# Designs tried in a protein design chat: VHH binders against q9vxt7. Part 15

Target 1, 187 residues: q9vxt7
Amino acid sequence: MPRPVLLIHGGAGDISDSRIAGKFAGIKQALRSAWGLLSPDNGSGGGSALDAVEAAVRSMELDENFNAGYGSCLNTSGQVELEASLMEGRDLRAGCITLLRDVMHPITVARRLMEKQRHTFLGGAAAQELALATGSERLQPGALVTEGARLTLKEFEDQVAQGKDPFFARTELTDDKPVPKTDPSGE
Below, E stands for the ipSAE of ESMFold2; O stands for the ipSAE of OpenDDE; V2 stands for 0.75 times the mean of E and O plus 0.25 times the DockQ between their complexes.

## First folded at step 6 (VHH)

Design s07 (framework vhh_8k46_1; at its last look DockQ between E and O 0.01; V2 from the best seeds 0.00; counts 0 for: pae E 17.6 > 2, placed apart)
Fold by OpenDDE, look of step 7:
Structure s07 (fold): chain B 187 residues (1-187), chain A 123 residues (1-123)
Amino acid sequence: as target 1 above (187 residues)
Amino acid sequence: AVQLQASGGGFVQPGGSLRLSCAASGFTFSDYAMGWFRQAPGKEREFVSAISWSGDSTYYADSVKGRFTISRDNSKNTVYLQMNSLRAEDTATYYCAAVTGYSLEDYSQYDYWGQGTQVTVSS
């Protein structure tokens, strides 16, 4: 069997140097989580590509270095509205979730939707219902909100108030400790 | 199995020179930036130098800048550290390491580590 390939991307944008280390650490963790399932040589009994991808994203959803779950960007009301999508390339199946709240792993919900093969896209109350009905835990309100996310929203609001173009607003704050620039070509 | 084998350490007088080598195996060498770290007794491991995947970019600690030169030969899967004008404070165990990604000065980011080679600078 051909050796599987796993690619993970941790996001793009105006990311401060101080944030890079954390993101790469997070990506590596996600990669390890996924590879543990995907690798044919690990003796784990094998996992599907879907299992591996889900595992990777679940890892990222827990990591504040990303904005995929815990630490997500806030809407203008200061709330986390989660999105996730999953696709299987073989059969072109897909599941998409939007406006999901207070659930740790929206990617899992997206997978469940995909596997049901009834709807491709669910949002809001319908997505919430699916999540809870299929075993997701409802978190306490605000559980996914981080201080960083709150401050980011505040910065955005301030910029808007100043008449600045929100198109260039940051989705993440800069950290206090910058790291040296490195050659990105080896990623 | 991943291996990083460092060599070239030894005893030198102040002002002397050494060239460290680190031979890599068990992974795609050209996909990794390579770094040198050192640790003296009772001190924390510290960054010495790093070189990018292609060799186009090099990085040095302030304490070794101008004296040390890092290089690599991807055809030989080897990274080198030329150490000139050695000082007593350069005495340490030197470690070769491999990393993907940024933050080449952060030892916690490195994926693979070799065994240390001792460098002793003494009159």
Scores: ipSAE 0.008, ipTM 0.277, lowest interface PAE 9.1, mean pLDDT 88
Fold by ESMFold2, look of step 7:
Structure s07 (fold): chain B 187 residues (1-187), chain A 123 residues (1-123)
Amino acid sequence: as target 1 above (187 residues)
Amino acid sequence: AVQLQASGGGFVQPGGSLRLSCAASGFTFSDYAMGWFRQAPGKEREFVSAISWSGDSTYYADSVKGRFTISRDNSKNTVYLQMNSLRAEDTATYYCAAVTGYSLEDYSQYDYWGQGTQVTVSS
């Protein structure tokens, strides 16, 4: 009999040593949130893969260690814009959400789109309407913005102002950068 | 005008076979996934089988897996349903339908519908 497998990937990019422990703990928490939903012993026997994937991604959307939901990267206007997508392998059904704002769990909105609506890809005002009409809470503006995300945007803007290549700007700051502690006097 | 013309229905004994055909016109057939649905009197329209626009992927309701085979010929604008090991429960009007998209089991997503062909399986 086949046994279920769950694999979680936390994203591409440079990850500072100071961030590794948090990302690893976050991946473990996402695995715990999802694993029981895949178990044959929970009485479902099948069809729980969507539930498990949604649960894992919802855990990561709450976790500021990931570029998803709370604490995700900011656009150049300093705002969180949300994307999520999922696909099920049996029928290749998919739901894709873009330009969503002020919703904690865009992955759940993407699932609702896949299961309940005619369109596969939805963005902006239409995605907002779907989220609210299907039960997502409207968060206060700025509720998903973290100080770390603001500092990362500021570093990006500083590099552009200095003429540096913004393509390789970090998507998050290292925790271990030293603060200047010397002055020219040398004392 | 878009037309989907289903044919090949009839009366068969249990365990028998039929092959349904659905000829399409009035749209670009190769851009559409095709589905077969069935409806017995007083029941909801039920998904039977679907095939992707290229023919590379096929889908079946659990009740027909291993007995029915869907295929298509894009050069003839035709989709087929080979029905083997027929049972009394397969008695229904069979409809072919066309859709652009991925939600192939959901009849509400289909853009074009044929008139149907009757299949009757009786002892």
Scores: ipSAE 0.000, ipTM 0.099, lowest interface PAE 17.6, mean pLDDT 80
Fold by ESMFold2-Fast, scan of step 6:
Structure s07 (fold): chain B 187 residues (1-187), chain A 123 residues (1-123)
Amino acid sequence: as target 1 above (187 residues)
Amino acid sequence: AVQLQASGGGFVQPGGSLRLSCAASGFTFSDYAMGWFRQAPGKEREFVSAISWSGDSTYYADSVKGRFTISRDNSKNTVYLQMNSLRAEDTATYYCAAVTGYSLEDYSQYDYWGQGTQVTVSS
């Protein structure tokens, strides 16, 4: 009879005032996504905890204000490399994915690993193969890269080129207004 | 092209059973939740049942709870509706639909719609 409980953590870090608004909007959207599954308006059913968690994380992966999926920080080669992990409490199973590229929802791949494979940790080529084999769409290279991420990498490279230590330099990220992700295949 | 092909409708007597199928193509089926909706002549389209993208969450209208079962096979890109203990009031055209959102009982949220399959429950 008690209502389900849902906790979501969106991270914090050193955030400008304009980015704070975007992160709060993103957290609210993630909560709405998960809550809609657990508590439908007409009382029509039962949502699973795994579905609710996946929905919340997928919402954050679509939001450029979070370092998850779209808008993630770039590696030194200018690429987005994705990570996700998921654990369920009943049997304490876990799925962990790392070094995944050109996939919109790493959390979904982590869940598929947990549910369908003997291995609980995959990275690189093996993670790419699992994602495609289990129904993930391969995005065009660079689809997950944002202008903000490119500018951050360029500033890092410029600091290095000038002989500055980027580990001791404070850099500001370009603040972009939250924009819904557009799937190039959608229209 | 995106297609949802519903089948399995027909004539059945009260108390009988039917199994509807909806075969999907042209999109990544395992990323979409699937719903069944129905519309009787002169009435609005109403929610019947929905299943999450994983298959772990299922939802039913009060009028069909305990009688209908929704299921999916992501390896076959197909969603099913098993209809048991059918009543005259279940007579309608049944539509399958796909959604990426999480408000599964709201037909206005659905992205793709299939053709209908007619179910007629009469003696």
Scores: ipSAE 0.291, ipTM 0.680, lowest interface PAE 3.2, mean pLDDT 76
ESMFold2 (binder alone), look of step 7: mean pLDDT 83; pTM 0.824

Design s08 (framework vhh_8k46_1)
Fold by ESMFold2-Fast, scan of step 6:
Structure s08 (fold): chain B 187 residues (1-187), chain A 123 residues (1-123)
Amino acid sequence: as target 1 above (187 residues)
Amino acid sequence: AVQLQASGGGFVQPGGSLRLSCAASGFTFSEYAMGWFRQAPGKEREFVSAISWSGDSTYYADSVKGRFTISRDNSKNTVYLQMNSLRAEDTATYYCAAELGYSIYDTSQYDYWGQGTQVTVSS
């Protein structure tokens, strides 16, 4: 009888030392969220792997230190465009969402696509319709944009404007106190 | 307005069964874990059972494990507690509650609470 194993990926690339502490804290919070479902404090719980994965990803979607949901990198118009994918191993079902805007938890929409629809890939207006039809609330435009993401986009644009290769640009986030994130379905 | 309407309580003899229902409105039900708690006269409110937002994870207090079954229907915004093999010690007011996080056993972390439904098990 195997013990549960959970692996979390917090992103890769050129990051400042000040962002490393935030990413470690975020990874620990994601693991705590998932572990609470698999092994609750009273020792009598049983959780599903899908719930655990969704909980971990939702935690990262709320954390501005991850390129997932709140704090995601901005497109050239200064907007957040979301994507998420999820697969279960038993029946090899998958759900993939792209070009989704103004929704806090794209991973939840991807799971609902996998479980409730015959499609495995959905984007744009169809993805938005699924999100709203299955319980997601539309956020105000700009709710997912952080100052850190704006600064990252500005640095990228400044590199391009100066004729430099932006693919080698380094980013730095020096905010020592993360802003508390809000969820449309709770406080 | 946010509401949790618990129902299905009543009088039953030991060994009998009851099914409790909790109908939710005014919030995004499919995003919340749901819990059942109970409080007997002169005792503190205690955890009975919980179910994750998806319905895939369920949890039970040791005292009810194997006798009670929690389930939910997200299309109807309703959570259920099927109570079998009822005992006199199950006599209590049963409350349903909704929680957005993962602190499923911590009564103070639940965001929304219902008015409760009385269950009395006696011969």
Scores: ipSAE 0.093, ipTM 0.554, lowest interface PAE 5.1, mean pLDDT 74

Design s09 (framework vhh_8cml_1)
Fold by ESMFold2-Fast, scan of step 6:
Structure s09 (fold): chain B 187 residues (1-187), chain A 123 residues (1-123)
Amino acid sequence: as target 1 above (187 residues)
Amino acid sequence: EVQLVESGGGLVQPGGSLRLSCAASGFTFSNYAMGWFRQAPGQEREFVALISWSGDSTDYSDSAKGRFTISRDNAKNTVYLQMNSLKPEDTGVYFCAAVTGYSLYDLSQYDYWGQGTQVTVSS
């Protein structure tokens, strides 16, 4: 009995509480976009699995809460560099794109690589060439940069200028609690 | 500047056929799913048909299933709606619309809309 299944991953980085609601809403929107393709109640009895995966990722690429397109983290030169990967399970085909710039939907370029080329991995100038040759629009420089990404880069630069470690990540130290709380009752 | 220009509407008798076209310019057509919507006199705009950016997936409203066929030609930046076995209830203004995600239900998700073309089914 076929059952449509779609799993979306929102990334492994630290996310502030103030952005959790937005990221959750974005994941729901991505699932909604893809579910329409897979729901048998909506016509064809199930759309292409490739279309469903591409739709979900494209939705996330437009959402500034995901590091997948619009709103991606900036390199030290203040630019967005994109990557995406896609695999089709039936034929075991794959497409991976890296170091792509000024293109809204890297996932679409990854799909075009899988469909049109013998290579499974492409980056830099070759990826830019494929994107343009297969119908991707070249965006104006800076179109994918958000104010949040600019502020993150500025914070990084300020920390470097102060001699601090710019990449402070949370560390799960359940065995080694570095900052234990003091009970207010003081028993 | 983005443009969606519909054509192919007109007056037809019940049981007849019409082929609508929507020519797109000013955006990367192959990156958008394309939908057809209609609005009958005194009623709200409703979904008719949707085709994915690749053309591999299509969906139809219950009233359109079995009678209408949506298709696209990405080389010509055009989406089509072939309408067969037309009924008086199909009368309305037909709109072409572009969306970056595949959304059947939420008209607010659609990025670009055409001006519409009138379809009248009357004896």
Scores: ipSAE 0.013, ipTM 0.341, lowest interface PAE 7.7, mean pLDDT 73

Design s10 (framework vhh_8k46_1; at its last look DockQ between E and O 0.02; V2 from the best seeds 0.00; counts 0 for: pae E 14.7 > 2, placed apart)
Fold by OpenDDE, look of step 7:
Structure s10 (fold): chain B 187 residues (1-187), chain A 123 residues (1-123)
Amino acid sequence: as target 1 above (187 residues)
Amino acid sequence: AVQLQASGGGFVQPGGSLRLSCAASGFTFSDYYMGWFRQAPGKEREFVSAISWSGESTYYADSVKGRFTISRDNSKNTVYLQMNSLRAEDTATYYCAADYGLSFYEDTEYDYWGQGTQVTVSS
């Protein structure tokens, strides 16, 4: 059996140096989480590629260094509207959700949708219904909102108020912390 | 084979109560919304109530809100309809149905249907 390959991308854009360390650490954590399932030598009975991918994204959804769940960008009403999609390449199955609220792991909801093979894409109330009906916990309103996200929205609003083009607005703020150029772990 | 077996219908006086049950088999029960419909003589079949996969969400026709309660037990593959404060206009044949989708107000959206159980409310 060929060895599995796991690839993770932590986002693109104008990422400040101050954000690199956190994102790098987050990617490593996601890889570690996923690889634990993929590794043929882990003794756990093995996991599927889907399991590994889901685990990786779940890790990223918890990490405010990303905007996949906790710490997501806010809509104009100051709310988190989550999106996730999952595709299985062998049979070309897919599950997509949008406008999901107050759920920690949108990727899991997308996984569930894909597996049901009834719909490919659900949004809003329908996605919410699927999430809750299939075991996702409803979080308290605002649970996924971070201070960083709030401030980012405020910056956007201020720019708009000043008549600036919002097309190039930032999706995250710059941290004040200096970032090391190398991985402190040596890995 | 798919089966939806409804029971619990009967005769009751106005203001009385009945509890309908629908036992399902032949499909993955927890993957379906379950619904109740009713049809009176000379009338079209109408939506009564629906319940989501886990029971997290319940839905009711306006005519039965506050009087009827839908519930399900996925361990028993059974959906229930508790009917309280029954009225003469509730007289109908009641049908249990299963819907794999998320749309549940229209009978055409349901995949499986059970046999009807008669409910008669009369003094």
Scores: ipSAE 0.022, ipTM 0.390, lowest interface PAE 4.9, mean pLDDT 88
Fold by ESMFold2-Fast, scan of step 6:
Structure s10 (fold): chain B 187 residues (1-187), chain A 123 residues (1-123)
Amino acid sequence: as target 1 above (187 residues)
Amino acid sequence: AVQLQASGGGFVQPGGSLRLSCAASGFTFSDYYMGWFRQAPGKEREFVSAISWSGESTYYADSVKGRFTISRDNSKNTVYLQMNSLRAEDTATYYCAADYGLSFYEDTEYDYWGQGTQVTVSS
C-alpha cells in the first residue's frame, strides 16, 4: 500500500517575527487534524485524501494567523470576503468559491461545488445560495472579524489620509493582541 | 437548542440485525464528525464508529469492523449505524455524539451528546 503524503503551507509574503510563531503553531495543528485521517497506524482504514485536505484547510480557517476564514483581511467596507479552491487529483475536478460572506468554512463550500454541481467557479449571491443549500450556517455579520484585521484596515486608512502609498513595504502587521488603550482624551 | 435523538434500539437474538438512527438539530450537522459510542453496565464508555462530515471517511473499533456500517444523510441531519451479526457482547446503551472535526477518537473531545438507545442481544 502506498504511504500517504501531506503538504501544507501558510501563505506568502513578508512575515514579522511575532507572526512566525503563530503560523508555525497553526500549521502544526492543521497537520495534526489531517494526519489522523490518513495515518495507516490509526487502525481505522478508509481515510479520504479530500477529507484530509479539507480538514487541514478548515483548521487554518479557524486560526486568525492565516488569511483564510476567521481573521481574514477586511475590504474597504470593513467586511470579510472569502475565497477557497480545491482540486481532486484523480479526475482533476475543481471547485472555486469567491466573494463569500458570513460562512466559517469556504473550503467546504468549494468541495460541495466540485462534488454536487456542474459549475467549477461561483461567487457572490450564487456562492451564498450554494453554501446555505448544502448545509452551511450563516454567521452573524462581523463574526469573522478580528481586532488584528480592524487595526490593519485602520493603518491602511491612516496612510491614505496622509497621502502615503499604503502598499509601500507592508511588514508592520502584528498577530499579538493590542494592549487595550484607555479612553483617549484629547480636546 | 442542540439535540441528538438516538433511536432504533431493542431486543434481538444473536446473529440478528438492528439499525440505529440519530437525528440532529440545533447545529450545522454537515460540519461535524458524527460518532457512535456504547456503554455496558459497569463498563467504561467505548468508541464504536465515526464518520467524517462528508461521509467519505469511516472508522470502526476492531470489535465491530466488518459487522457494523456507519452512514449519514446530511440532507436529513441524520447519522445511522447498521448493526449486523450481533453478539451478546454488543449489549449496551448506544450514544451518538458530534465533534467539530478536530478530534474523532477521544470521547472527551466530543461537543454534543445524545440521550442514548438501549441494545440488548440475548438468546
Scores: ipSAE 0.144, ipTM 0.589, lowest interface PAE 4.5, mean pLDDT 75
Fold by ESMFold2, look of step 7:
Structure s10 (fold): chain B 187 residues (1-187), chain A 123 residues (1-123)
Amino acid sequence: as target 1 above (187 residues)
Amino acid sequence: AVQLQASGGGFVQPGGSLRLSCAASGFTFSDYYMGWFRQAPGKEREFVSAISWSGESTYYADSVKGRFTISRDNSKNTVYLQMNSLRAEDTATYYCAADYGLSFYEDTEYDYWGQGTQVTVSS
């Protein structure tokens, strides 16, 4: 067996200095959550790369420092819309989900799609049915929303009301400005 | 309510074999990792074995590797532990557990637990 390697990327975009520590800690936690699944330590034997990737992403989905699951960016209705995808290298199977709501771990739903369904991509009601039918808990509406995500949406709405390009508004935010809370949506 | 009903324990001589079964109800069995843990009196509960929802991946503590085999039958909502070449140190209460996550070796992360079945290995 090849020696295992696990690499985690926390997303693109500008990261203010005040948020770097939180994102770095979150990446380290995701590594810790996944690494044991690739190691024979503790008498556990080895796990699959899919198991490790899923565990790492589940750790990030719980961590509000990332734009995944808890604390992710809000749509214009103030709701969290969830997306996840994964692919395995052996047979190049993939699972992709979008427009999922009120589920803590969209990456697990994507894995279930890959492993139990003929289609590669599901969204909306079909993805929701898959999640619930395969044992995902439906969270209370709003359970994934954080104050940081609400503030980011408010700033977006303010920029649009002033006639600014929403994507330009994101690029105008400075890394030097203090933020009161970590925003896992992460710019 | 979720139930995990373990059975198949008993008294056996060293070198003997037992097969534990754990029948599950109250959750979608095929979506869960299943694990076996054991606890001797006065000791902490320890990991024994785990199996992925599909059965493609199996995991064993070093102390049981090569002697124990975990399997599952998703059509019967049942996980099994075949225990061969039993030793006195295998004496414990054996618990089955179910976990939606993938941290299969850490007992604090399992969602559901059975009541256990006693295994006693003695001359």
Scores: ipSAE 0.000, ipTM 0.143, lowest interface PAE 14.7, mean pLDDT 78
ESMFold2 (binder alone), look of step 7: mean pLDDT 81; pTM 0.802

Design s11 (framework vhh_7sr4_2)
Fold by ESMFold2-Fast, scan of step 6:
Structure s11 (fold): chain B 187 residues (1-187), chain A 119 residues (1-119)
Amino acid sequence: as target 1 above (187 residues)
Amino acid sequence: EVKLVESGGGLVQPGGSLRLSCAASGFTFSDYAMGWYRQTPGKQRDLVADIYSGGDTKYGDSVKGRFTISRDNTKNTVYLQMNSLKPEDTAVYYCAVDLWYGEYDFDYWGQGTQVTVSS
């Protein structure tokens, strides 16, 4: 009987050195939260693979270093809209939640959807109703908003107002940007 | 509005010292890593030093043992103490912060301060 194995995603792509330490610490904390449910060490364990995945994602939802739950990116109205998905490999059961607001743990709502087996994908008012019906509390508006998310939205809005593609905003502000050949004329 | 304002640059002879300061505003200073970079005309910016929110530091190989980065979270200021300055240290020095959230980040830069080391 092999020991349990857990893999989580903390994001992929081009990450600066200054961001790595925070993301790495968050990943370790998520793994520790999950491993306690699976590991027989110190008598801890007896959880399912789904319990472990949920615990890891819940840990990341509390960590502002991850675009999940607390600290999620804001829409153009300044609101956090949450999404989460979960799948069981054996039966190919899945639960996908989108456009959920003011709930701390969208992954738990996704798991409740999967366990009901009525729908694979739920969003908006229907997702909110499922969250409340299955034990989630509705948070006060703004509880999931961080300063980082607010500043990111402002930068997005400023780039759009200037006629720029927001996906290239980082390139304009980073030290990897090519240096101009000559200084401006002095106007 | 995020602002970074550098000061402390100037003219100094080889072997001299300078202390650069960067006053930051418009974000929660204590939550973010702060860095110093330098640029010579026609070259890309080079990392001089980083200081993370938890206090850990990182230095460029050419400045290790000579430069020290520090921060004062009560004053929203990051410092670069430069000792044993060499002509090769002549550059415009920039203060920087990487404001990040999830998969998105935005680097902000100060206007720069000139350091000239010559005899």
Scores: ipSAE 0.000, ipTM 0.138, lowest interface PAE 17.1, mean pLDDT 70

Design s12 (framework vhh_5c3l_4)
Fold by ESMFold2-Fast, scan of step 6:
Structure s12 (fold): chain B 187 residues (1-187), chain A 119 residues (1-119)
Amino acid sequence: as target 1 above (187 residues)
Amino acid sequence: QVQLQESGGGLVQPGGSLRLSCAASGFTFSDYYMSWVRQAPGKGLEVVSDISWSGDSTTYADSVKGRFTISRDNAKNTLYLQMNSLKPEDTAVYYCAKDYGLEYWFDYRGPGTQVTVSS
């Protein structure tokens, strides 16, 4: 008799010690957002696995500690361009969104692409049209930009102006040394 | 400020019909997905149906497929739910919600309209 399992990806890359607590809090919030939908004790008969995954990703998209929506890195024009992908395992359907702007929850747009249309991949103006058509609120330009993202872009520009490697500048502002792994053998 | 006002509920016999309406204000109605959500006594919220901003895409819960029809009139800022072949298990407070997905579990502005199916 299988039990529901929820896995959230959050371990890749170098993270500063000051941001570790924020990332753990964000992961816990994402799990809480999804857990009720997977619980056997859900009084309404429980939610789908897709509902749970969407809940978790939406929680992370609101959290500036994740590069998923609010707080995402800026392109060289100072804009946030969003991506999200979702796959359903039963029928191998997928929804992929790219180059989306001014929308809080790209994962919801990706899910609606999978559920409402035959297309599996959509970007740019077509993705923005789908987002509006399926209920996404059009945000004011710049609503997803954080001060941290602006500082990262500024340092990138300063490094380029000084003839330095911009990849070092990006790493110094957003990520520190590798996070120590907790991997007890057989634990 | 989002404001939603539901109407059209009442007491009906099993097999009967009702048409719910939702008057929307405080936002650009034609730019948003809209949903009907219900709450039966002692139970959680259930998404009944949703409709895209243009009205060309609709989805229904398995419990109401073939019996309920969602529609909208963007010129009147009004959402509708035509309910046919009503069953006792359809007894609930019905809420009009802006947007779809997880946000409408928490983004109610209207008081809802009570639907009671009994004999």
Scores: ipSAE 0.000, ipTM 0.129, lowest interface PAE 15.9, mean pLDDT 67

Design s13 (framework vhh_5j56_2)
Fold by ESMFold2-Fast, scan of step 6:
Structure s13 (fold): chain B 187 residues (1-187), chain A 123 residues (1-123)
Amino acid sequence: as target 1 above (187 residues)
Amino acid sequence: QVQLVESGGGLVQPGGSLRLSCVASGFTFSDYEYYAIGWFRQAPGKEREGLSSISSSGSDSTSYSDSVKGRFTISRDNAKNTVYLQMNSLKPEDTAVYYCAADLYSGFEYDYWGQGTQVTVSS
């Protein structure tokens, strides 16, 4: 068995000193959640690698310091729209979920899509139905919204209203609605 | 901008039929950009009543209130981004303003409402 590697991305943009400690702790927890499952002593790299990636991302989805799951950025209507993607390297199988709402762990839904092998990409109500059919709990509307996310949306709206480009580093035209551009991933 | 526009209301005699249409803009049915579309009605001096809903998953995911089961049928046309309510065996008690509403997100609440279309059942 080769030595496993796990890389975790904690988001882009400026991070205040007050948030750095929280992000660092969250990254450590995600790595700990995954490391045992990547160990050669716990099985082969095939299934264990997927389990490890799912565990790391689920950990970050529970942590409001990451733009995934709980605490995700809001759309212009003040709601959380979730996305997740996952790929198995050996067989190049993939599952991608977008526009999912009121579900704690989009990464688990993406894995279920990959395992069903009917589609590689689902969004909106079809993704919602898959999540519920495969055992995800439907959360109360607004359960994933945090004060931090509301403040981020307000700042984005204020910048747009002032004619500023909230995506100043982009080479493309600006969007009419905000979309989270950085999701935590375990690789 | 999300908008719902109802049409097809009018005056019919008891036992007659009408088909109401709800045209959606700002989101698409074929791209699964909604959770459910519902039909509601409100008569003067009464509370709003839910009648029927259709989810994005297809024709098997429909519901009806007891007052309209067997008489009303909900359907959609993805190419026209339109939901229909076929109303048969109409009674004077069906007289109301009929509203189309969309739940784009969670299946617990309808976020967007049309302006309504009047249905009058009388001789």
Scores: ipSAE 0.000, ipTM 0.095, lowest interface PAE 19.3, mean pLDDT 69

